# VHH binders against Probable carboxypeptidase X1 (CPXM1): the designs that were tried, part 12

Target 1, 162 residues: Probable carboxypeptidase X1 (CPXM1), of Homo sapiens (Human) (q96sm3r113to274)
Amino acid sequence: TGCPPLGLESLRVSDSRLEASSSQSFGLGPHRGRLNIQSGLEDGDLYDGAWCAEEQDADPWFQVDAGHPTRFSGVITQGRNSVWRYDWVTSYKVQFSNDSRTWWGSRNHSSGMDAVFPANSDPETPVLNLLPEPQVARFIRLLPQTWLQGGAPCLRAEILAC
Below, E stands for the ipSAE of ESMFold2; O stands for the ipSAE of OpenDDE; V2 stands for 0.75 times the mean of E and O plus 0.25 times the DockQ between their complexes.

## First folded at step 5 (VHH; framework vhh_enristomig)

Design p25a (from p25 with L102S; at its last look DockQ between E and O 0.06; V2 from the best seeds 0.00; counts 0 for: pae E 13.6 > 2, placed apart)
Fold by OpenDDE, look of step 5:
Structure p25a (fold): chain B 162 residues (1-162), chain A 121 residues (1-121)
Amino acid sequence: as target 1 above (162 residues)
Amino acid sequence: EVQLLESGGGEVQPGGSLRLSCAASGFTFSSYAISWYRQAPGKQREWVSTIYSGGKTNYAESVKGRFTISRDNAKNTLYLQMSSLRAEDTAVYYCARHGSTSSGWYAYDYWGQGTLVTVKP
């Protein structure tokens, strides 16, 4: 009953469809927020192992443009791949949009509040969360809420969509 | 040619211990982070532990306090000391090298063939 991957890992989704609120560097930009992407060998490598928001970013987000109205059903998250550092998101919210201007959140049916999804507890194990209700939209954002203490809000991701 | 070869797998009783090895060749071993993964029958591959080039280590929550990752750079060998083994630790265990490929689209660039660990009474 699940939807297939949208194509972040497979590169079906092009880099131009990935955006973020901020990035610590080019090598940690949204184009590096792809599930199972790997870093280089050097700290601060041009090709690092996740999207990472800046520390001063008070409201970080990672955005995927599906290119057309798409039914999103789930999210897979992963921590930062690095030979030097530990960074991963421990919880996040999800928002949707049709025009990248007006957004609505994934909400729990019981409370009506925005759902907070548990994320990762290590850098490499993918964690799947199904949305309480599938949503039809063009854009989807992951909004890190908590992350590893002493670390940064870094993630790799895949989106499930039909 | 880069090669990783796991060994040390076998059958062990619950509560027992086992030491896995991963022999590396074809690259400067000391410059790379190396990880252990495992895959149980019918389940997805699961991250177990990583040792970085500088010697830092990290573990999956399920194995913390029971497993110890280490490396001998002089022997180009990665180790996983497993203790207090449980039935749920039964899996094929793989070592994998962190590294950049020309495309940079994978988590790891080289994997071993794996070694089977079976925990049963």
Scores: ipSAE 0.018, ipTM 0.319, lowest interface PAE 5.9, mean pLDDT 90
Fold by ESMFold2, look of step 5:
Structure p25a (fold): chain B 162 residues (1-162), chain A 121 residues (1-121)
Amino acid sequence: as target 1 above (162 residues)
Amino acid sequence: EVQLLESGGGEVQPGGSLRLSCAASGFTFSSYAISWYRQAPGKQREWVSTIYSGGKTNYAESVKGRFTISRDNAKNTLYLQMSSLRAEDTAVYYCARHGSTSSGWYAYDYWGQGTLVTVKP
């Protein structure tokens, strides 16, 4: 049945459990990739409104350490909250790991290929994607595949897990 | 010159209703997404609601079911109908125009001066 939020929005998942392939700045680091987080009002603020990978990052990823084996069932994403810029991920893949070194992907059951999840088309509307099959693992990664043209991969997220 | 002018703020009792207006001038109003933001004393300015040029609306979770954003393109006016008001809704409310391109959006480029809403116990 439906699994509750892991706790990115609520801060139950601490900043130390969030990691990313790169960040444009500290104010756009993985600790800001939490669902419904709001930016500060000044451009370049230490409290910007999403995780954003560097524009030149060829393989961006956002990682959550659940701290123990956890049954992941879904992902909710938003774009970047900002009064200055628009940026959002438009599709992503999901990977899992028990040791943060060896990863396996969420698969499309019928094709056997990695599932690609449609993501956001505006800054604020949350988009839910249920995994085709729940996965038991300690770590989960979101891997942006496409994003707003001319921008960078930026997201806020919540993970559904039991 | 782009101008945005908020009005309709005031004092209300808890559970009361209020309708805010944002009069727009100096641009093709119907072509732009417009948002309401609010700022309580000592707090960060927070997003409340957006209405897009095509009429789609989105709301912050804290106001869903209580607030309704709308626009009248013939009058160049944005509205926020606020119902079931609570003490935490006390703030200065601002309207803001989204930047826009043919392939995507830019951040907000113009802001109004704000209108104060006070919800008393």
Scores: ipSAE 0.005, ipTM 0.172, lowest interface PAE 13.6, mean pLDDT 85
ESMFold2 (binder alone), look of step 5: mean pLDDT 81; pTM 0.811

Design p25b (from p25 with L102P; at its last look DockQ between E and O 0.02; V2 from the best seeds 0.00; counts 0 for: pae O 10.4 > 2, placed apart)
Fold by ESMFold2, look of step 5:
Structure p25b (fold): chain B 162 residues (1-162), chain A 121 residues (1-121)
Amino acid sequence: as target 1 above (162 residues)
Amino acid sequence: EVQLLESGGGEVQPGGSLRLSCAASGFTFSSYAISWYRQAPGKQREWVSTIYSGGKTNYAESVKGRFTISRDNAKNTLYLQMSSLRAEDTAVYYCARHGSTPSGWYAYDYWGQGTLVTVKP
């Protein structure tokens, strides 16, 4: 079948294909938003275990360029792996594009409005959300809507294509 | 607002023990790494010990084997058990919340007002 993971976890999707609206630091950049990525264990380690948007980012998003038209079918998310601070997104929307300029959303079947997917409630447990209808596009965005109170929007992700 | 309140300081003879407490409020205590620092008169503030969000600990070499950091997440309280105290341990002890790291532009520290530990000569 045509439904394997796109390859965020496995590194088949290179760092250059990941972008975000903002990052708290380079060590919390979109290249760290890969499912199951782990923080460094020592104080001096340069990279943590998630992408984290800036606290003041009013419209956070995490974007994956599949490199070609791809049938997206699902999303898996985790919170932030860290020795310093736990954070996680609790809900998100999903958008698609063919040119990274014009975007359309995944829709809720019952309301016809943009679907809002329940996400994480702890730093590590993966949460799978299947899209209501698979979409063919080159780019996919996750748009955090809510997150841990007093925290920041942080996530790790894998994308399912099929 | 974020608040950190130290207590448990006092005067002690060399070789004695004290336990410091830091009561935290205004944030999700269990999610943060928190540290003890100290400052002797006329000296720079010095890191003493850190307890990380997952419960692992780290210590400055000068206190390893004598001090133990711990936390009680249900009580939002950080502790420092000090033993085998020496005159060099005389300082104001502060608890501090670490900002987000790796050293991000969000990084900020909140500090308590401190509690004085005096080890008599």
Scores: ipSAE 0.153, ipTM 0.596, lowest interface PAE 4.1, mean pLDDT 88
Fold by OpenDDE, look of step 5:
Structure p25b (fold): chain B 162 residues (1-162), chain A 121 residues (1-121)
Amino acid sequence: as target 1 above (162 residues)
Amino acid sequence: EVQLLESGGGEVQPGGSLRLSCAASGFTFSSYAISWYRQAPGKQREWVSTIYSGGKTNYAESVKGRFTISRDNAKNTLYLQMSSLRAEDTAVYYCARHGSTPSGWYAYDYWGQGTLVTVKP
């Protein structure tokens, strides 16, 4: 009944298909926004445990290119894996595109407003949100709206699609 | 049909207490984690607290020490005991069900309609 993962966790989706509005560092780049990805053992490790947007980024987003029109049905988010820091997104919006230029949002049918999805409340528990309506698109963006107080907008994710 | 219905909202003075309830039906209540969220006017929805099926609880820093989440599985009811209420606690409070997955993931699949809590300055 559910759609399978697109392949962020399994690495089926290549790094080149992941983009972001900004990144705090290479080790916190979009290629690290993969569900259950593990950080290095040292602070500031080259391979850290999430995608994290820059603090000055007023409109952060994490983007996945499915490579072709795909029916997206859900999103799984997770906080940052780190032994040093706690960061996770607490809510996000979702947008879709076919050309990475024109975007439309996942909307609540009742209100017509962009849906705000609750996200994580700890760094490791994956949280699934089903889209109110599955959307066919090539690109999907997660747009963090709120995150842990004192923290940064960091997430790991998987996309469900079929 | 899965249903969640919040109640207990109202006006309260700063420093006061209020207990919210979320009546659940249409599913095995005891098997699911349930969360409270709130949304203040003009603000984004904010996570407040979660109680897991096993009874483990978690709280937002802003409410820790003041709010207590609990559940009565026999009554299929979720509670939020709020104390030392502040003006910034004013919001519509929602309960949400976390769907379970074999992998331990939680899915927010059902929400209540919300109950308004107003803390007058």
Scores: ipSAE 0.006, ipTM 0.228, lowest interface PAE 10.4, mean pLDDT 90
ESMFold2 (binder alone), look of step 5: mean pLDDT 81; pTM 0.805

## First folded at step 7 (VHH)

Design r1 (from p22 with K56S Y105S; framework vhh_enristomig; at its last look DockQ between E and O 0.01; V2 from the best seeds 0.00; counts 0 for: pae E 18.0 > 2, placed apart)
Fold by ESMFold2, look of step 7:
Structure r1 (fold): chain B 162 residues (1-162), chain A 120 residues (1-120)
Amino acid sequence: as target 1 above (162 residues)
Amino acid sequence: EVQLLESGGGEVQPGGSLRLSCAASGFTFSSYAISWYRQAPGKQREWVSTIYSGGSTNYAESVKGRFTISRDNAKNTLYLQMSSLRAEDTAVYYCARHGYTSGWSAYDYWGQGTLVTVKP
């Protein structure tokens, strides 16, 4: 459905509402996982161009706390903005929670199986995925499933929500 | 101790109706997505329907328009209203709680099941 951006890109969602399973560095932390964020010019900059999980993270996730019950309807992702590195997630799953402890997944409408969303194939082109069914929850997680070979799970995101 | 207890199964004629219930205890019912599954003799378990914590619902194509899932959070009870029953709907019906405590998991807990038999 046509819900507006929650506010990752615009900074309406503050850094304190973003969490992740791991980060390669502070400059690749969850606070950098905002759609259209751009890196500084140095590799290893405190202001790098995405959230990137550690390479050894077996269960990577990126989490947004909307702060209240919110109807999530879609996700937009980009790869990492960098002149030094190529990194992007190629598929992900989505989970929801009301308490950040118990989670349920977005399901494929026709099969009831957990939905796997095709994601990015380059650093900058945004990819929109509408959820098969909007979900009312406080928390949303993106869980990278596959990513560019030889790289790490890196993404920038925006959440569509009413 | 988490428990899920199905009831309401029975024998009906084709075109008939049944209402299944799943009584939940031992957890905060309103916080979890709950699903119905079914398994006919000698077949794999098949997803039927899910109701999410946020209230949205999904159905398998084979039951869409005939089955309605609902929940009553005050009574900790999940329901499946089944109508226009067909012979193909004969199965043991299970309720299941979704859990993701260690990553993607389909289900933490299952009920014991209730048998629905549709006979000509």
Scores: ipSAE 0.000, ipTM 0.105, lowest interface PAE 18.0, mean pLDDT 84
Fold by OpenDDE, look of step 7:
Structure r1 (fold): chain B 162 residues (1-162), chain A 120 residues (1-120)
Amino acid sequence: as target 1 above (162 residues)
Amino acid sequence: EVQLLESGGGEVQPGGSLRLSCAASGFTFSSYAISWYRQAPGKQREWVSTIYSGGSTNYAESVKGRFTISRDNAKNTLYLQMSSLRAEDTAVYYCARHGYTSGWSAYDYWGQGTLVTVKP
């Protein structure tokens, strides 16, 4: 019995509250970074099943605005749902902010360094990571660190908060 | 040279079963996601199923529960087990390799297809 989802999957969190450092296309924008979102199945469909950062983006991030101070407790990630391509993040960091300008990281209790969370090994299996310590903030960012070799930093996500 | 070659197509009655194969060569088969597509007469080619390198699978809603995609990496072969076949499943079935090294590449290689005909 953990904290409930913030509402990326349920669409309780509106598209306007999702941002990213970059996107490969509109159809791979932050509004497509929602847990269990599905790609289009038709040829030429603009919408795919993930947020994907640009390949040249050296510091990719996916951001959720909770709208108000919120206690974040965990993150669920998936890879890309697509009929065209497979991609997934294999590890990521998490950052928090109250003003979207100053950020602090989720840190490992043992090392004091920013925690690196293991993510996905396939496109569809959701992977839950609890934060070492819940954080109160308005904004949360997922920062892909590694991803499928030859692939792109793509993910779907849900945020847990209570 | 990358090659994909479909086989196993044929005529089958409604409710019947059929297994398609796609023999791959010229690349590290286990490293790639592979998909099945189909094109019915007078219709556009449509996605059927994908199996990813990690073993995860995905299906079109129209075939979910009836079709099973699998792969034998030792044999460099992709399979599509079709059951409870319907008339609307009649199509030429193609296998296609997902490109994974280029940003927006989708499928970089296709087979020639194998015909599946479902009729009484």
Scores: ipSAE 0.015, ipTM 0.305, lowest interface PAE 7.5, mean pLDDT 90
ESMFold2 (binder alone), look of step 7: mean pLDDT 82; pTM 0.820

Design r2 (from p22 with G99D Y105S; framework vhh_enristomig; at its last look DockQ between E and O 0.02; V2 from the best seeds 0.00; counts 0 for: pae E 2.1 > 2, placed apart)
Fold by ESMFold2, look of step 7:
Structure r2 (fold): chain B 162 residues (1-162), chain A 120 residues (1-120)
Amino acid sequence: as target 1 above (162 residues)
Amino acid sequence: EVQLLESGGGEVQPGGSLRLSCAASGFTFSSYAISWYRQAPGKQREWVSTIYSGGKTNYAESVKGRFTISRDNAKNTLYLQMSSLRAEDTAVYYCARHDYTSGWSAYDYWGQGTLVTVKP
């Protein structure tokens, strides 16, 4: 049994609750990192089709503030929606926090190390990853680890939470 | 119950054209993004194209310019117009609706597929 969407796709989670380590432009900001969001027709448009971190960002992250302690159970990701280019994250880690300053990771039970989740291999197929153990926290971060060669870390996301 | 039924597959010559259909039932068709996927024997399933509820489309690089996805919300039907077909387009084609929202329902809905064969 799973949890419902927190509301990135539906806009129940407002733009002010989305933050990121960096963005290539305003039109690729965290407010665009919502599952199934669609770009405008021009590259660099105010309404581009994903969150994209800057290429030089050594520790990229996309953060959602649930506003209160929330039981996170899963993450859904897509690549970038664009008629101009193809970009997507191919793996990521997940972190949680109660204060956005002190973070703990989702752990791989068998290795004891931070779990690395396989993400996307095309721009549109949504990929669900259930967390190994649901976590109660206020904040959740997605931390891209690998992405399409020659591209940038770009994603759209939805969070499953009760 | 959500159901998706593909049709329109068949044999074609290289360079030929074919139109696939996907009849949808059991949900509000106009509210969902719907995608085409394909799988050749012995290969992994490959994303082909997606159309959103508002009509915006996206395509895999391998089919862009040759395939056109469309939808008819009045008929609850998804289409894939395939042109300039090549031998590597031979596959079983599936339509799919993804639903990762909570609850006690299945997350993904797939049709049974329709075979497209492009003679080598």
Scores: ipSAE 0.546, ipTM 0.815, lowest interface PAE 2.1, mean pLDDT 89
Fold by OpenDDE, look of step 7:
Structure r2 (fold): chain B 162 residues (1-162), chain A 120 residues (1-120)
Amino acid sequence: as target 1 above (162 residues)
Amino acid sequence: EVQLLESGGGEVQPGGSLRLSCAASGFTFSSYAISWYRQAPGKQREWVSTIYSGGKTNYAESVKGRFTISRDNAKNTLYLQMSSLRAEDTAVYYCARHDYTSGWSAYDYWGQGTLVTVKP
């Protein structure tokens, strides 16, 4: 009935295995891109509840290193948990790599084009997308394509793998 | 173009009530935390209240229990209901949009302000 989570939410995947193309701040870095992570409780808390790419980042991505070849089967995304702002990705692409240098995309079987996955429409409701075809790779990237109007490309995520 | 426009200011007697409005445009109003600030003559601008994106509210100790911040997302309008007004509440009141992208709270847009004068 599906593959288990890789461990972003559970912290099984360490912070060192999370990377991103850019981050608005440390408190919005890739280590904050974990499913169901919460923002700080105080107004002055540096940590927010998402990874957020910089506004000038033309090709934002969030990367997970599985540490070894892993069969990725799905992605769960969530918006930004924050008292300050609502932000969420509305669509994204997925890429895979074995060396973090050469990447290939998750493609639709019907069109042969890179699949664009629908994502979130609110900050908190997790959205599951199964990959059209499970992929064996060490690295997986989520590439936000669209996001909330007037917002930023921010997300929390979990990866499914077995 | 992002705009914030305060209104509702005026003269009121001590103990009176007044409701301020801040009309927002040019951005997704519901996605942002918005705050009220005020600046009294000869004093620095001070924080009054914030309503966060999720609806949570916070108040300065000096206005807690007397002021109520609220928002109507359908109207893109922020409100400040003031009651039990005091002379020390006299100030120009500003609304400000929060931009929390750098790991700390910042304000990227301000209104022009509306004057509230509390006097007998």
Scores: ipSAE 0.472, ipTM 0.763, lowest interface PAE 0.8, mean pLDDT 94
ESMFold2 (binder alone), look of step 7: mean pLDDT 83; pTM 0.834

Design r3 (from p22 with H98R Y105T; framework vhh_enristomig; at its last look DockQ between E and O 0.02; V2 from the best seeds 0.00; counts 0 for: pae E 7.2 > 2, placed apart)
Fold by OpenDDE, look of step 7:
Structure r3 (fold): chain B 162 residues (1-162), chain A 120 residues (1-120)
Amino acid sequence: as target 1 above (162 residues)
Amino acid sequence: EVQLLESGGGEVQPGGSLRLSCAASGFTFSSYAISWYRQAPGKQREWVSTIYSGGKTNYAESVKGRFTISRDNAKNTLYLQMSSLRAEDTAVYYCARRGYTSGWTAYDYWGQGTLVTVKP
């Protein structure tokens, strides 16, 4: 009954279309921010199971380029899949853009303020948030606002669009 | 303030057993991988064991089968059960919190250490 996934989990969205404000490492880069992606199993593995922003990043964001104007309707978030650490975002904002320069936020119509979406409370349970109003744009950003105490802003995501 | 405090060290005879503890505070203990390291006299600090946030464990080859790492998240405490102790196990043992995923030495906090001496 809802809109289909954009294709982060299915890899329909290529790595080149995923960007972020920062990354702790290559193995925690935006290309690892895909729903249900799995971490490596050994200490020496390069790849972990999330995008994670750097700790000093004051305004972290995870960006998806839909490649063309797309009607975004929802977001699914997940925590970090990792043998090393548990991390998850507990709340985030959403922004949209057509040129990756000018951005507008998903707003709560009742308050007129940027909507703050509740996110995860564990690493693996996906959490769906529908946008208060679907938005047509080429780019969508998830902006972590709060995350696990003592942790890092880490997430896996899928975007819903139709 | 993040703190790690080791205890349980002492003198033991070869073949004996000893249980070390590391009391953690100032952070969400259950979310972090925690490791034991040791430093013998005149040697560099070496990795002993890690217990990951998910409960997975790993051991140095030199202690595999003899040492057991465990954690009690409710007590914010890390343990190292040592058995079949050898003279070469003599060292100061440290617990360390693993920071962000960035290699074997990516530890951001260390305890003061506890001395284990294995001798007849």
Scores: ipSAE 0.030, ipTM 0.444, lowest interface PAE 2.9, mean pLDDT 92
Fold by ESMFold2, look of step 7:
Structure r3 (fold): chain B 162 residues (1-162), chain A 120 residues (1-120)
Amino acid sequence: as target 1 above (162 residues)
Amino acid sequence: EVQLLESGGGEVQPGGSLRLSCAASGFTFSSYAISWYRQAPGKQREWVSTIYSGGKTNYAESVKGRFTISRDNAKNTLYLQMSSLRAEDTAVYYCARRGYTSGWTAYDYWGQGTLVTVKP
């Protein structure tokens, strides 16, 4: 069977374990980058249903700290759940680290080049990508490469790990 | 075994209304987000609408204000109320379940589809 979710959707991974290169606002911060999270329903709630990097961010990334060495096997992504503006990442790369300082990428084993994963084409449909080779690391980053034209890099994610 | 069975398709005049149903079985319906998709002849399948287990809804821009997704958890049934129908709404409509089985594997489950034809 496949590896289980790390726990972004379920909140087993706390907000303090999520970090990003930038955010358009606090309501689009990394704590909102959890699979199936929904835009706020409360009166006056400014929280939306995704992490979104700033449009000017030249090197966007979304990071998860598993808290200990973890065997990462896959990634599930969604676009932005919102009534205001839809956005989604259309491709991304994945990086790993043990110390959040030195990073290595998921590689296409056949070519030796960084793997580029096809991502989303609408706000809600989840897309699963299995890593070419599972990686043991503490930290995992998703690095958007392309996204909806005229939009911003926005995603919700879940990480699969054994 | 997960099953999704669409019904309610047919022919309607422009500006008319139609309600689609999707009968679900083989899983705890109330625990899952369920979606409608459609595919017009010669075109890619496109997302139409999603309803989450908590009742939050989302819609494609092309159908906002005209279509309403709903669910009846007691009957394990998903609905799509379509109003103000246009010729471009002509398509086969599919319901789909999003979620994970035991063992934490993501799967797409699709119904067989139901045809909606909006006459010129």
Scores: ipSAE 0.054, ipTM 0.501, lowest interface PAE 7.2, mean pLDDT 86
ESMFold2 (binder alone), look of step 7: mean pLDDT 82; pTM 0.823

Design r4 (from p22 with S31N N58S K64Q Y105S; framework vhh_enristomig; at its last look DockQ between E and O 0.50; V2 from the best seeds 0.00; counts 0 for: pae E 9.9 > 2)
Fold by ESMFold2, look of step 7:
Structure r4 (fold): chain B 162 residues (1-162), chain A 120 residues (1-120)
Amino acid sequence: as target 1 above (162 residues)
Amino acid sequence: EVQLLESGGGEVQPGGSLRLSCAASGFTFSNYAISWYRQAPGKQREWVSTIYSGGKTSYAESVQGRFTISRDNAKNTLYLQMSSLRAEDTAVYYCARHGYTSGWSAYDYWGQGTLVTVKP
């Protein structure tokens, strides 16, 4: 039991509802940040295997527009699917918004500080993080904090909502 | 600054063996696929072998069973063990790093090359 997937993996959430602070290329754009997406059979920019922020992006984020107020309860992340490189996020924060302009963070009730979620340590193993407190909002952002040494902030994700 | 430096080339008799090395610096070596290429005088550059970041290997048909690619991530070094060498293996051998994207060129850095000569 629990909240079902919002629909990043299944494509119920369309590409137009995914945004990011930056992308290394079109083939590493937010539309590729969907859980279990695979790099294409043909080697090309359009079909890489994750969202990856630019290396110089000091404040990377990946955003999902649920389209209406939605009760977010959890996040699942994977690293980048690639035969050419290893890249994955190792920790992230989560933010919410109703208008994509004013944001608030997922907080640790004990400290009042933003929660930091442990993320991935390999390319493919999904890692689930339940939010300390479910949040009702329209928009959710994942904000990578740390990632594989020598790599870039890359992820694939699914959002749990009910 | 990314640098790749090949070494280990030389002259050998047919049937002989050589081991080539490619010393890498300026990047996290273990995160990248690295390949060997070769170019004989007057010919196009020819792919020889690739070792992927996860350790999987692939070989051109012409060298399968005779050449072995390997990597030592602790030393940031790529190797090519060549055996049963033939005259047609005479070439300058290059190592190359794969880039992020696949488009029209998958390789973003090349070494200077090391010459292998198999005497007639």
Scores: ipSAE 0.006, ipTM 0.328, lowest interface PAE 9.9, mean pLDDT 86
Fold by OpenDDE, look of step 7:
Structure r4 (fold): chain B 162 residues (1-162), chain A 120 residues (1-120)
Amino acid sequence: as target 1 above (162 residues)
Amino acid sequence: EVQLLESGGGEVQPGGSLRLSCAASGFTFSNYAISWYRQAPGKQREWVSTIYSGGKTSYAESVQGRFTISRDNAKNTLYLQMSSLRAEDTAVYYCARHGYTSGWSAYDYWGQGTLVTVKP
């Protein structure tokens, strides 16, 4: 019962299929936006446990290329795993595309507006959101809308598809 | 507005103890790693200690076993308990907030510093 993960956590989805609007650093790039990924263990390690958009990025997004038309059904998000600081997204929108140029949003059927999904309230607890309607597309984007006060738009994610 | 304000500096004899405080405001204190740095006369600023967001602590080798970093999240205050002070500990001590990126270069806010002088 339910759709399986696309493979962000399992690394079935390769790094080359993960993109973002911006990144604070290489160590906070889209390849670090994988569910349950851990920060570096050593002090001064450049790799942290999340994708984080730049602060000046007015429209941050995290993108997954499924490689082929895929029926997306849900999203799981986490906050940032880090020894340095706490960050997490508190809400996000979802968009889909077949060519990475034209995008359409996941909409709430009751309002007709783009759905805003509640996300995390702590760094580690995974939060599952099912899409109001599963969408067939090649690309899926998570668009952080709000995040921890004083923090940054950082997340780890898994995509559900079947 | 993010602010860090150090206090507690002063003159102390070798072997003595001193506790520094860093009062933080303008941000969610408990969500950030906070560090102590120091700068001796004629020397570069050097890292002393860090308390990470998860509570883990680390120390420079030169202060290991003598200094203790701690925090009171309810008071938004960082502390540095210094013991067995040495002449070479003389410096201006700064507290610094870790910024958005990973690594030791990612400190985005600093206090004005407090002077610690260790001499007979």
Scores: ipSAE 0.043, ipTM 0.353, lowest interface PAE 3.2, mean pLDDT 91
ESMFold2 (binder alone), look of step 7: mean pLDDT 81; pTM 0.816

